# Designs tried in a protein design chat: miniprotein binders against q53ft3. Part 163

Target 1, 195 residues: q53ft3
Amino acid sequence: MFGCLVAGRLVQTAAQQVAEDKFVFDLPDYESINHVVVFMLGTIPFPEGMGGSVYFSYPDSNGMPVWQLLGFVTNGKPSAIFKISGLKSGEGSQHPFGAMNIVRTPSVAQIGISVELLDSMAQQTPVGNAAVSSVDSFTQFTQKMLDNFYNFASSFAVSQAQMTPSPSEMFIPANVVLKWYENFQRRLAQNPLFW
Key: E = the ipSAE of ESMFold2; O = the ipSAE of OpenDDE; V2 = 0.75 times the mean of E and O plus 0.25 times the DockQ between their complexes.

## First folded at step 17 (miniprotein)

Design N26 (at its last look DockQ between E and O 0.71; V2 from the best seeds 0.69)
Fold by ESMFold2, look of step 17:
Structure N26 (fold): chain B 195 residues (1-195), chain A 107 residues (1-107)
Amino acid sequence: as target 1 above (195 residues)
Amino acid sequence: SPESYKKAIEYAERAKRYAEFARKYAELIAREAIKNNDPESYEEALRLFREAAELYKEAAELFEKAAELYEKGDKEEAEKLMEEAEKYKEEARELFYEALRLYEKLR
């Protein structure tokens, strides 16, 4: 029903359904995660009048979960980006996952999604600073990806004086990669949705 | 005894929520079957959601009856109803998950 994405990791599309109306994703090495994207796959919609409350959980020093409400997803808002970097030592909030007895390792956090009535969701207050604009986050992710590619490709640059003969290999001048990178950055800055 | 009463009420409330959840999916599927002009393909998933909803409802009623018996101090009979209600809830759960699996395949 749901997907969960962290930058630099493969997308998760197989939530653990821990109850009829509750879904969980594990986040290993959660200390290195600053943002998470939660979205509906489009395979199964919410029924009319229902939506999803999204929670973040990390283990305390005793291995017990501390749950915090991040925000919501609905048929009308099927994806959201959440900042979790400031929440890893935060206060717990009221949550519907208290009956779960799942034991986890100290380095694994969880994203929980509880399917609820929209009227009930309207009474809930997410923790501050969790939700972010999807446009800003996409631009930031894309910029990091472009920087990473350029730095990686540049690490293999050689001059013609340094080339070893390899007739089966093709080469691209480094300035072509740089020009592509500069052009792409310019277009992205002018219109983040130009593709 | 007050703890047992509260537990029975909580289980009844939960079963009612699952009954409504299953019923809402049945309504969704019925509308999609009409929209797609393909009622035969959706028939089994729809049947399973409806059956799950009825079993959850029956479980909820038994949990409520158990709560009333706990309040009256009839612990032995209340525990029998709790056990029976759990069986209905587990059967409903199996049907609900199978209905979801079938519905996902149709999409």
Scores: ipSAE 0.643, ipTM 0.859, lowest interface PAE 1.4, mean pLDDT 80
Fold by OpenDDE base, look of step 17:
Structure N26 (fold): chain B 195 residues (1-195), chain A 107 residues (1-107)
Amino acid sequence: as target 1 above (195 residues)
Amino acid sequence: SPESYKKAIEYAERAKRYAEFARKYAELIAREAIKNNDPESYEEALRLFREAAELYKEAAELFEKAAELYEKGDKEEAEKLMEEAEKYKEEARELFYEALRLYEKLR
């Protein structure tokens, strides 16, 4: 249902579903993370009148998780970018994930998505400055993300002569990735909100 | 105990949320089935969500009754209801997850 993206890291499309209405992504080395994108995969929409509250958790000084509401995703707004770098010293609650038996590693932060009624979500107040509202910030983040993806993908580039036969695997020509990247960059430059 | 009461209430509230969530999915896929003129493909997922919703409701009711018994000091009977409610919840959960999987395949 959900994906999570950190610039310079692999996209996560397999959230841990810890409950019927709760999903969790693990974020190792969270101290190096500035922004996180949470998005719907499009496979399963929210039911009518429901959306997702997005939370961030990090260990406090005692190693206990502190949860903070970052913002929301909905069918009408299926993706959001959050700045988490400034939140690591804040106060939060353990709800709605604190009471759940979630396997936690103290050094790993988490993104939690709680599926809730839209009316209930409207009563919640996200932590300040978590939502990236500026087009410029969004563009910069997207650019960094794309660059990191390209760099990552390129790091695995091998010539045909260097390829180890793997009949079970499909390969994409690097030129296809480059063309995609260039097209995406062009579209992004024209309209940062083209998607 | 006050803690047991609180727990029972929390579980009841959670079960109610899950019941509503299952119901909402049932409504969603029912509409989608009509829109796509393909009721047969959605039938099993729809059935499972509806059944899950009912089981969650039953679980919620039992948790609420357990909470009442804890308040009265009837711990033994309350614990029996908690166990029964948990069985309904777990069954509902299995159906719910299966329904989600089936629905995802239709998308």
Scores: ipSAE 0.708, ipTM 0.886, lowest interface PAE 0.6, mean pLDDT 85
ESMFold2 (binder alone), look of step 17: mean pLDDT 87; pTM 0.868

Design N27 (at its last look DockQ between E and O 0.96; V2 from the best seeds 0.00; counts 0 for: pae E 1.7 > 1.5)
Fold by OpenDDE base, look of step 17:
Structure N27 (fold): chain B 195 residues (1-195), chain A 107 residues (1-107)
Amino acid sequence: as target 1 above (195 residues)
Amino acid sequence: SPESYKKAIEYAERAKRYAEFARKYAELIAREAIKNNDPESYEEALELFREAAELYKEAAELFEKAAELYEKGDKEEAEKLMEEAEKYKEEARELFYKALRLYEKLK
């Protein structure tokens, strides 16, 4: 249902569903993370009148989880970018995830998505500056993400001569990835909000 | 205890939310089935969500009754209802997750 993307890291498409209405992504090494993208996969929409409240959790100085509301995703806004780097000093609020026995590693931050009624979401106030609203910031983030993806994908590039036979594996030519990247860059330059 | 009462109320509220959530998915699926003119492919998921919704509703009612009993000081009977409610909730959860998985495969 949901994906989570950190620049320089693999996309996460397998959220831990900790409850019927709650999904969690683990973010190791969260100290190096500036921005997170949360998006719907498009497989399962929200039911009518519902959306997702997106929360960030990090351990406080005592190792206790601090949850903060970052913002929202909806069927009409199926993706959002959040800046989390500045939230580490914030005060935590009582959060729907707080009462859940989520196995937490103290060094791992979490993105939590709570599926809620849109009316209830409208009453919630995200932490300030978490939502990336500027087109410039969005473009920069997207560019970094794309670069990271390209670099990651390229790191696995091997020549045909170097390939070991693996009948169960599908291979994509590196030039296809590059062409995709170039096309994406062009579209991004034309309209940063094309997607 | 006040803590037990609070817990029972919390569980009741949660079960109600899950019942509504399951119902809303059932409605969504029903609409999609009509839109795609393919009721057969969606029927199992639809039925499972409906059943889950009913079971969550039963769980919620039992949790509420348990809360009332805790408030009256009838702990033993309250605990029995809590256990029964938990069984309904867990059954509902299994159906709910199965329904989600089935629905996802249709996309």
Scores: ipSAE 0.651, ipTM 0.863, lowest interface PAE 0.7, mean pLDDT 85
Fold by ESMFold2, look of step 17:
Structure N27 (fold): chain B 195 residues (1-195), chain A 107 residues (1-107)
Amino acid sequence: as target 1 above (195 residues)
Amino acid sequence: SPESYKKAIEYAERAKRYAEFARKYAELIAREAIKNNDPESYEEALELFREAAELYKEAAELFEKAAELYEKGDKEEAEKLMEEAEKYKEEARELFYKALRLYEKLK
């Protein structure tokens, strides 16, 4: 239903569904993370009148989980970028995960998504400094991710003369990567929040 | 006991929420089946969400009855209802997850 992306890491698309309406992603080495993107995969939408409240959890100095409301994801706004670097010492908020049997690693933070009625979400207040609402900041993050992908993929480009036969491997022509990059850049310039 | 009463009430409210959640997915799937002009592909997921909703509703009613019995001090009967309600809730959960997986495959 949901994806979770941290710059420089593999995108997570297999949330742990810990209840019918609750999903969790693990964030190892969370102290090095400044931003997290939470987004809907596009496979399963929320039912009408519902959306997702997004929480960040980390262990405090006593090892007790501290949950903080980051913001929301809905069918109308299916992705959001959250800044979490300033939250790792913040105050906890009211949260719906306290009665669940979540598999917990004490040194790992978590992103929690709780599916709720939109009316209930309207009465919730995210912690300050969590949501990134600046188009410039989002555009810069997205540009860095695109540049990183292009540089990474390009670093494996070889000429046909340099290729070793490898029948168990699949290959993508470099031109496909360039065309994808060009088209994605065009869409991003047209609507930085198109995803 | 106060703890047992609160637990039963909490479970009843949670089951009611899951019943409504399952029903809302059934409504979503029914609309999508019409929009895509393909009711046969969606039929199993739709029926599983509807059945899950009914089982969650039954569990919620049993949890509420258990809460009333705890308040009256009839602990043994209350515990029997709690156990029965949990059985319905777990069956509903399995149907809900199966419905969701079937729906995801249609996408």
Scores: ipSAE 0.595, ipTM 0.846, lowest interface PAE 1.7, mean pLDDT 80
ESMFold2 (binder alone), look of step 17: mean pLDDT 87; pTM 0.867

Design N28 (at its last look DockQ between E and O 0.61; V2 from the best seeds 0.00; counts 0 for: pae E 4.2 > 1.5)
Fold by ESMFold2, look of step 17:
Structure N28 (fold): chain B 195 residues (1-195), chain A 107 residues (1-107)
Amino acid sequence: as target 1 above (195 residues)
Amino acid sequence: SPESYKKAIEYAERAERYAEFARKYAELIAREAIKNNDPESYEEALRLFREAAELYEEAAELFEKAAELYEKGDKEEAEKLMEEAEKYKEEARELFYEALRLYEKLK
């Protein structure tokens, strides 16, 4: 039903079906992997009204699986790219694989796909670092750039009493930078694509 | 015990989800058979999905009855129903996987 692709490796097309509605791919040497592509092979579609929730699992220090929701695959969006480089340390989320306590070696992670109702999937929240090229990722990157700029400019702030004579040099009141920063943040929160 | 009741309810809910899943595949296959004007090729897979759904439903009902017996403290009868429900569930699973195998061959 599904395929799993990691750059530089052979594509996996034989998922282990661990339940009627659950499929698993093993990812050996997962610490070297930054992105995973999950896609539908096209032989068997989801039934109408259903789709797939995609999870990433790695063994914790005790060898127990820690499952994190990456995102979704559907008949209308049959492939997706997930970034996992930042997910190899963290707390798990609610997940449907609880009865599937699969023993794992320390170097092997898993991608799990659970076939679910679309209405149920709409209520699930993926981990924030998994999305690739999304509006939310762009918003977060842009906010980080804005914070960096404001902190940089503010580090050069000098009061009028502490200035040396520089008659040819142009000055901008520090409050102008703050006002710009606040206005830009407000506009970005209203429309992440306004630029 | 409360733990046995909770387990029986969990198993009932799981069986109901598998019944729904099997029914959705039966609907998909029935539509494909009509679309392709070839009901004979799809007949066995469709039958197996429908039978799997019915057996999952029976398992769910037995798990629910077992949960009621656990609440009443009738552990011996509850365990008998749990075992019977598990047999129906495993039979349904075998039919479901065979149905998927047959459907995949039609592709």
Scores: ipSAE 0.306, ipTM 0.729, lowest interface PAE 4.2, mean pLDDT 79
Fold by OpenDDE base, look of step 17:
Structure N28 (fold): chain B 195 residues (1-195), chain A 107 residues (1-107)
Amino acid sequence: as target 1 above (195 residues)
Amino acid sequence: SPESYKKAIEYAERAERYAEFARKYAELIAREAIKNNDPESYEEALRLFREAAELYEEAAELFEKAAELYEKGDKEEAEKLMEEAEKYKEEARELFYEALRLYEKLK
């Protein structure tokens, strides 16, 4: 249902479903993370009148998780970018994930998505400055993500002569990735909000 | 105990939320089935969400009754209801997850 993307890291498409209405992504080395993108995969929409509240959890000085509301995703807004670098200090709550038996590693932050009624979400107040509202910031983030993806994909590039036969694997030409990247950059430059 | 009462109420509220969530998915996929003129592909997921909703509702009712018993000091009977409610909740959860999996495969 959900994906999570950190610049410079692999996209996560397999959230841990910790409850019927709750999904969690682990973010190791969270101190190096500035922004996180949370998005819907498009496979399962929210039911009518529902959306997702997006939370960030980090360990406090005592190693206890502190959850903060970052913002929301909905069928109408299926993706959002959040700045988390400045959220490492502040007040948080244990709700809605705090009472859940979630396997937590003190060195790992988490993104939690709670599926909730839109009416209930409207009553919640995200932490200040978590939502990236700047088009410039969005563009920069997207560019970094694209660069990271390209670099990642390119790191696996091998010549045909270097390929190990693997009948179960599908391969795409590196040029296809490059062309996609160039086209995406062009579209991004024309309209940062084209998606 | 007050803690047990609070827990029972929390579990009841959660079960009610899950029942509603299951119902809303059932509604969603029912509409989608009609829109796509493919009721057969969605039938099993629809059935499972509906059944999950019913079981969550039963769990919620039992948790509420347990809460009332805790408040009255009938701890032993309350604990029995909590255990029964938990069984319904777990069964509902299994159906709910299966329904989600089936629905996702249709996309």
Scores: ipSAE 0.695, ipTM 0.881, lowest interface PAE 0.6, mean pLDDT 85
ESMFold2 (binder alone), look of step 17: mean pLDDT 86; pTM 0.863

Design N29 (at its last look DockQ between E and O 0.89; V2 from the best seeds 0.00; counts 0 for: pae E 1.7 > 1.5)
Fold by ESMFold2, look of step 17:
Structure N29 (fold): chain B 195 residues (1-195), chain A 107 residues (1-107)
Amino acid sequence: as target 1 above (195 residues)
Amino acid sequence: SPESYKKAIEYAERAKRYAEFARKYAELIAREAIKNNDPESYEEALRLFREAAELYKEAAELFEKAAELYEKGDKEEAEKLMEEAEKYKEEARELFYEAMRLYEKLK
């Protein structure tokens, strides 16, 4: 249902579903992470009137993890960038993950997503400046995602001399990906919100 | 006891949330089936979400009755209802996850 992306890491698309309406991603080496993206994969939407509250939990808290509300994702805003650098452990907002037995490695932070009624979400206040809300930050994030995809795809490039026949596979010429990349960068520079 | 009463109420409220969640997905799927003019493809997932919603509702009612019995001091009957409610809840959970799996395949 959800994806989780950190710059410089592989995207996570297999959340641990800890309840019918609750999903968790592990974030190892969380101290090196400044921002995290939470997004809907696009296959299964929230039901009408519902959305997702997004929480962050620090590892190695004494006894009970503390969950901090970062913000929200909805069908109308299916992705969001959250700043997690500089967050402090402490009493967060009321959270839905208490009293659940979530499997967790002590040294690993977690992102939690709870599917809730939009009216309930409207009563919640995110911690500090967790959400990124500037056009410059949006364009920087978008450029990083674009670079990540291009670098990933190009790492599989082979010349015609290196190819072996694989009739059961479909292929996309590398220059098509490059042209798309260049066109997207140009459009992004002209209008960061064109897409 | 206050602890047993509180647990029964918590379980009832959780089951009610899951019943509503399942009903909302059933509504979503019914709308998609109509919009796509393809009710046959969505039929099984829709049926499972509806059945899960009914079983969660039954579990919630049993948890509520158990809470009433705890309050009255009838611990033995309350525990019997708690066990029965848990069985309905677990069956509903299995149907809910299967319904979600079928729905994902349609996408």
Scores: ipSAE 0.570, ipTM 0.827, lowest interface PAE 1.7, mean pLDDT 80
Fold by OpenDDE base, look of step 17:
Structure N29 (fold): chain B 195 residues (1-195), chain A 107 residues (1-107)
Amino acid sequence: as target 1 above (195 residues)
Amino acid sequence: SPESYKKAIEYAERAKRYAEFARKYAELIAREAIKNNDPESYEEALRLFREAAELYKEAAELFEKAAELYEKGDKEEAEKLMEEAEKYKEEARELFYEAMRLYEKLK
């Protein structure tokens, strides 16, 4: 249902569903993370009148999780970028994830998505400056993501002579990825909000 | 105890939320089935969401009754209702997750 993306890291598409209406992504080495993208996979939409409240959790000075509301995703806004680098110090709550028996590692931050009624979401106030409103910041983040994807994909590039036969695997030419990347960059440069 | 009462109320509220969530998915996929003119592909997921919704409602009612009993000091009977409610909740959860999996496969 949800994906989570950190620049320079692999896309996470397998959230831990900790409850019927709650999903969690683990973010190791969270101190190096500036931005996180949360997005819907497009497989399962929100029901009518519902959306997702996106929370960030980090350990406080005592190692206890502090949850902060970052913002929202909806069927109409299926993705959002959040700046988390400045949120590592501040006030948070344990709700809605704090009472849940979620396996937590003190060195790992978490993104939590709570599926809620849109009316209830409208009453919530995200932490300030979490939502990336700057087109420049968005562009920079997107560029880093693209670079990371390209680098990741390229790291698996092998010549045909080096390929190990695997009938169950599909392969794409590296040039296809490169062309996609170049086209995406061009579109991004023309309109950072083309998607 | 006040803590037990609070817990029972919390569980009741949660079960109500899950019931509504299951119901809303049932409505969503029912509409989608009609739109796609493919009721058969959605039938099992629809059934499971509906059944989950009913079981969550039953769980919620039992948790509420348990809360009332805790408030009255009938701890033993309240605990029995909590256990029964938990069974309904767990069954509902299994159906809900299965329904979600089935629905995802349709996409």
Scores: ipSAE 0.697, ipTM 0.883, lowest interface PAE 0.6, mean pLDDT 85
ESMFold2 (binder alone), look of step 17: mean pLDDT 87; pTM 0.868

Design N3 (at its last look DockQ between E and O 0.01; V2 from the best seeds 0.00; counts 0 for: pae E 18.9 > 1.5, pTM E .787 < .8, placed apart)
Fold by OpenDDE base, look of step 17:
Structure N3 (fold): chain B 195 residues (1-195), chain A 107 residues (1-107)
Amino acid sequence: as target 1 above (195 residues)
Amino acid sequence: SPESYKKAIEYAERAKRYAEFARKYAELIAREAIKNNDPESFEEALRLFREAAELYKEAAELFEKAAELYEKGDKEEAEKLMEEAEKYKEEARELFYEALRLYEKLK
């Protein structure tokens, strides 16, 4: 139902469903993360009148998880970018994940998505500055994400001579990825919101 | 105990939310089935969501009754209802997850 993307990391499409209405992504090495993208996969929409509240959890100075509301995703807004860098442990508001025995590794931050009524979501106030509102910030994030993807994909590039036969796997020429990247960059430069 | 009462109420509220969530998915699927003129492909997922919704409702009612018993000081009977409610909730959860899996495969 949901995906999570950190620049420089593999996309996560397998959220841990910790409850009927709650999904969690683990984010190791969270201190190096500036932005997170949360998006719907398009396989399962929200039911009518429902959306997702997106929370971030990180350990406080005492190692206790602090959950903060970052923002929202909905069928009408199926993706959002959040800045998680610089989020200080505010006073832990009542968060929907507090009562759940989520196996937490103290060194791992989490993105939590709670499926809620839109009316209830409207009563919630995200932490300030978490939502990336500026086109510039969005563009920078997207560019970094693309660069990271390209670098990641390129790291697996092998020549035909270096390929180990794997009949169960399909291979994409690196040139195809590069062309895609160039085209995407061009479109991004023309309209940062082209998608 | 006050803590047990609070817990029972919390579980009841959660079960009610899950019942409504299951119902809303059932409605979504029903509409999609009509739109696509493919009721057969969605029938099982629809059935499971509806059944899950009913089981969550039953769980919620039992949790509420348990809460009332805790408030009255009838701990033993309250605990029995909590256990029964938990069984309904777990069964509902299994159906709910299966329904989601089936629905996702249709996309």
Scores: ipSAE 0.686, ipTM 0.877, lowest interface PAE 0.7, mean pLDDT 85
Fold by ESMFold2, look of step 17:
Structure N3 (fold): chain B 195 residues (1-195), chain A 107 residues (1-107)
Amino acid sequence: as target 1 above (195 residues)
Amino acid sequence: SPESYKKAIEYAERAKRYAEFARKYAELIAREAIKNNDPESFEEALRLFREAAELYKEAAELFEKAAELYEKGDKEEAEKLMEEAEKYKEEARELFYEALRLYEKLK
């Protein structure tokens, strides 16, 4: 019913069902994870009037689970990106997973999805800064990539006096890279999804 | 010599930058898979970007080891490590561009 994706890792599509309305994904080495995406596979929608509350859990300093509400997925919003890097020292919140006898090991966090009534979900408050809109996350990633590329390309800049003739090599004037950078930023501001 | 040490360090820094770039492409591909709700179609390109990043990182480590050997005056061993690091770097570059080619075909 659900998938879970972390950048740099294989997509998980086989959630552990720990109750008829509760699903869990394990996240090994969670300290290296900054963002997680939770999405519906599209094969089984939520029942009418229901949706999914998404939680993040990690072991506290005593090894006890700390659960935090990240946000929601619904038939109308079937995927969401959540920032979890700032939550690894946060406080727990009210959650439905506390009674589950789930073996928890160090360095393994969990994403929990609880199928709930939409009215109940509307009254829940996610932890601050956990939910990142798809557009905002995409824009942040894109800006980082843009800065990284510019710094990378600039690190190889040489003057014509420094160049060794090489008829088989192709070269790009440095101002082309700057122009691309400026144009890309303008286009990104105009339409974050243009690329 | 001091000159050889400085070159090895420069190459290590460059390889680290390439590793970071390859890792960022892997993150981009992962996000694209999410937006399309089709993560399995992007699996091979994602794997190749991750492998390229790992190989660039290994090249950087070998360049740093070569710098240490140059500092000790062990020129012969340092040059062997420099050549090995260049092979890892070239392999990483090939994987990176193959990953990019696969990614462009999926778009």
Scores: ipSAE 0.000, ipTM 0.078, lowest interface PAE 18.9, mean pLDDT 70
ESMFold2 (binder alone), look of step 17: mean pLDDT 85; pTM 0.850

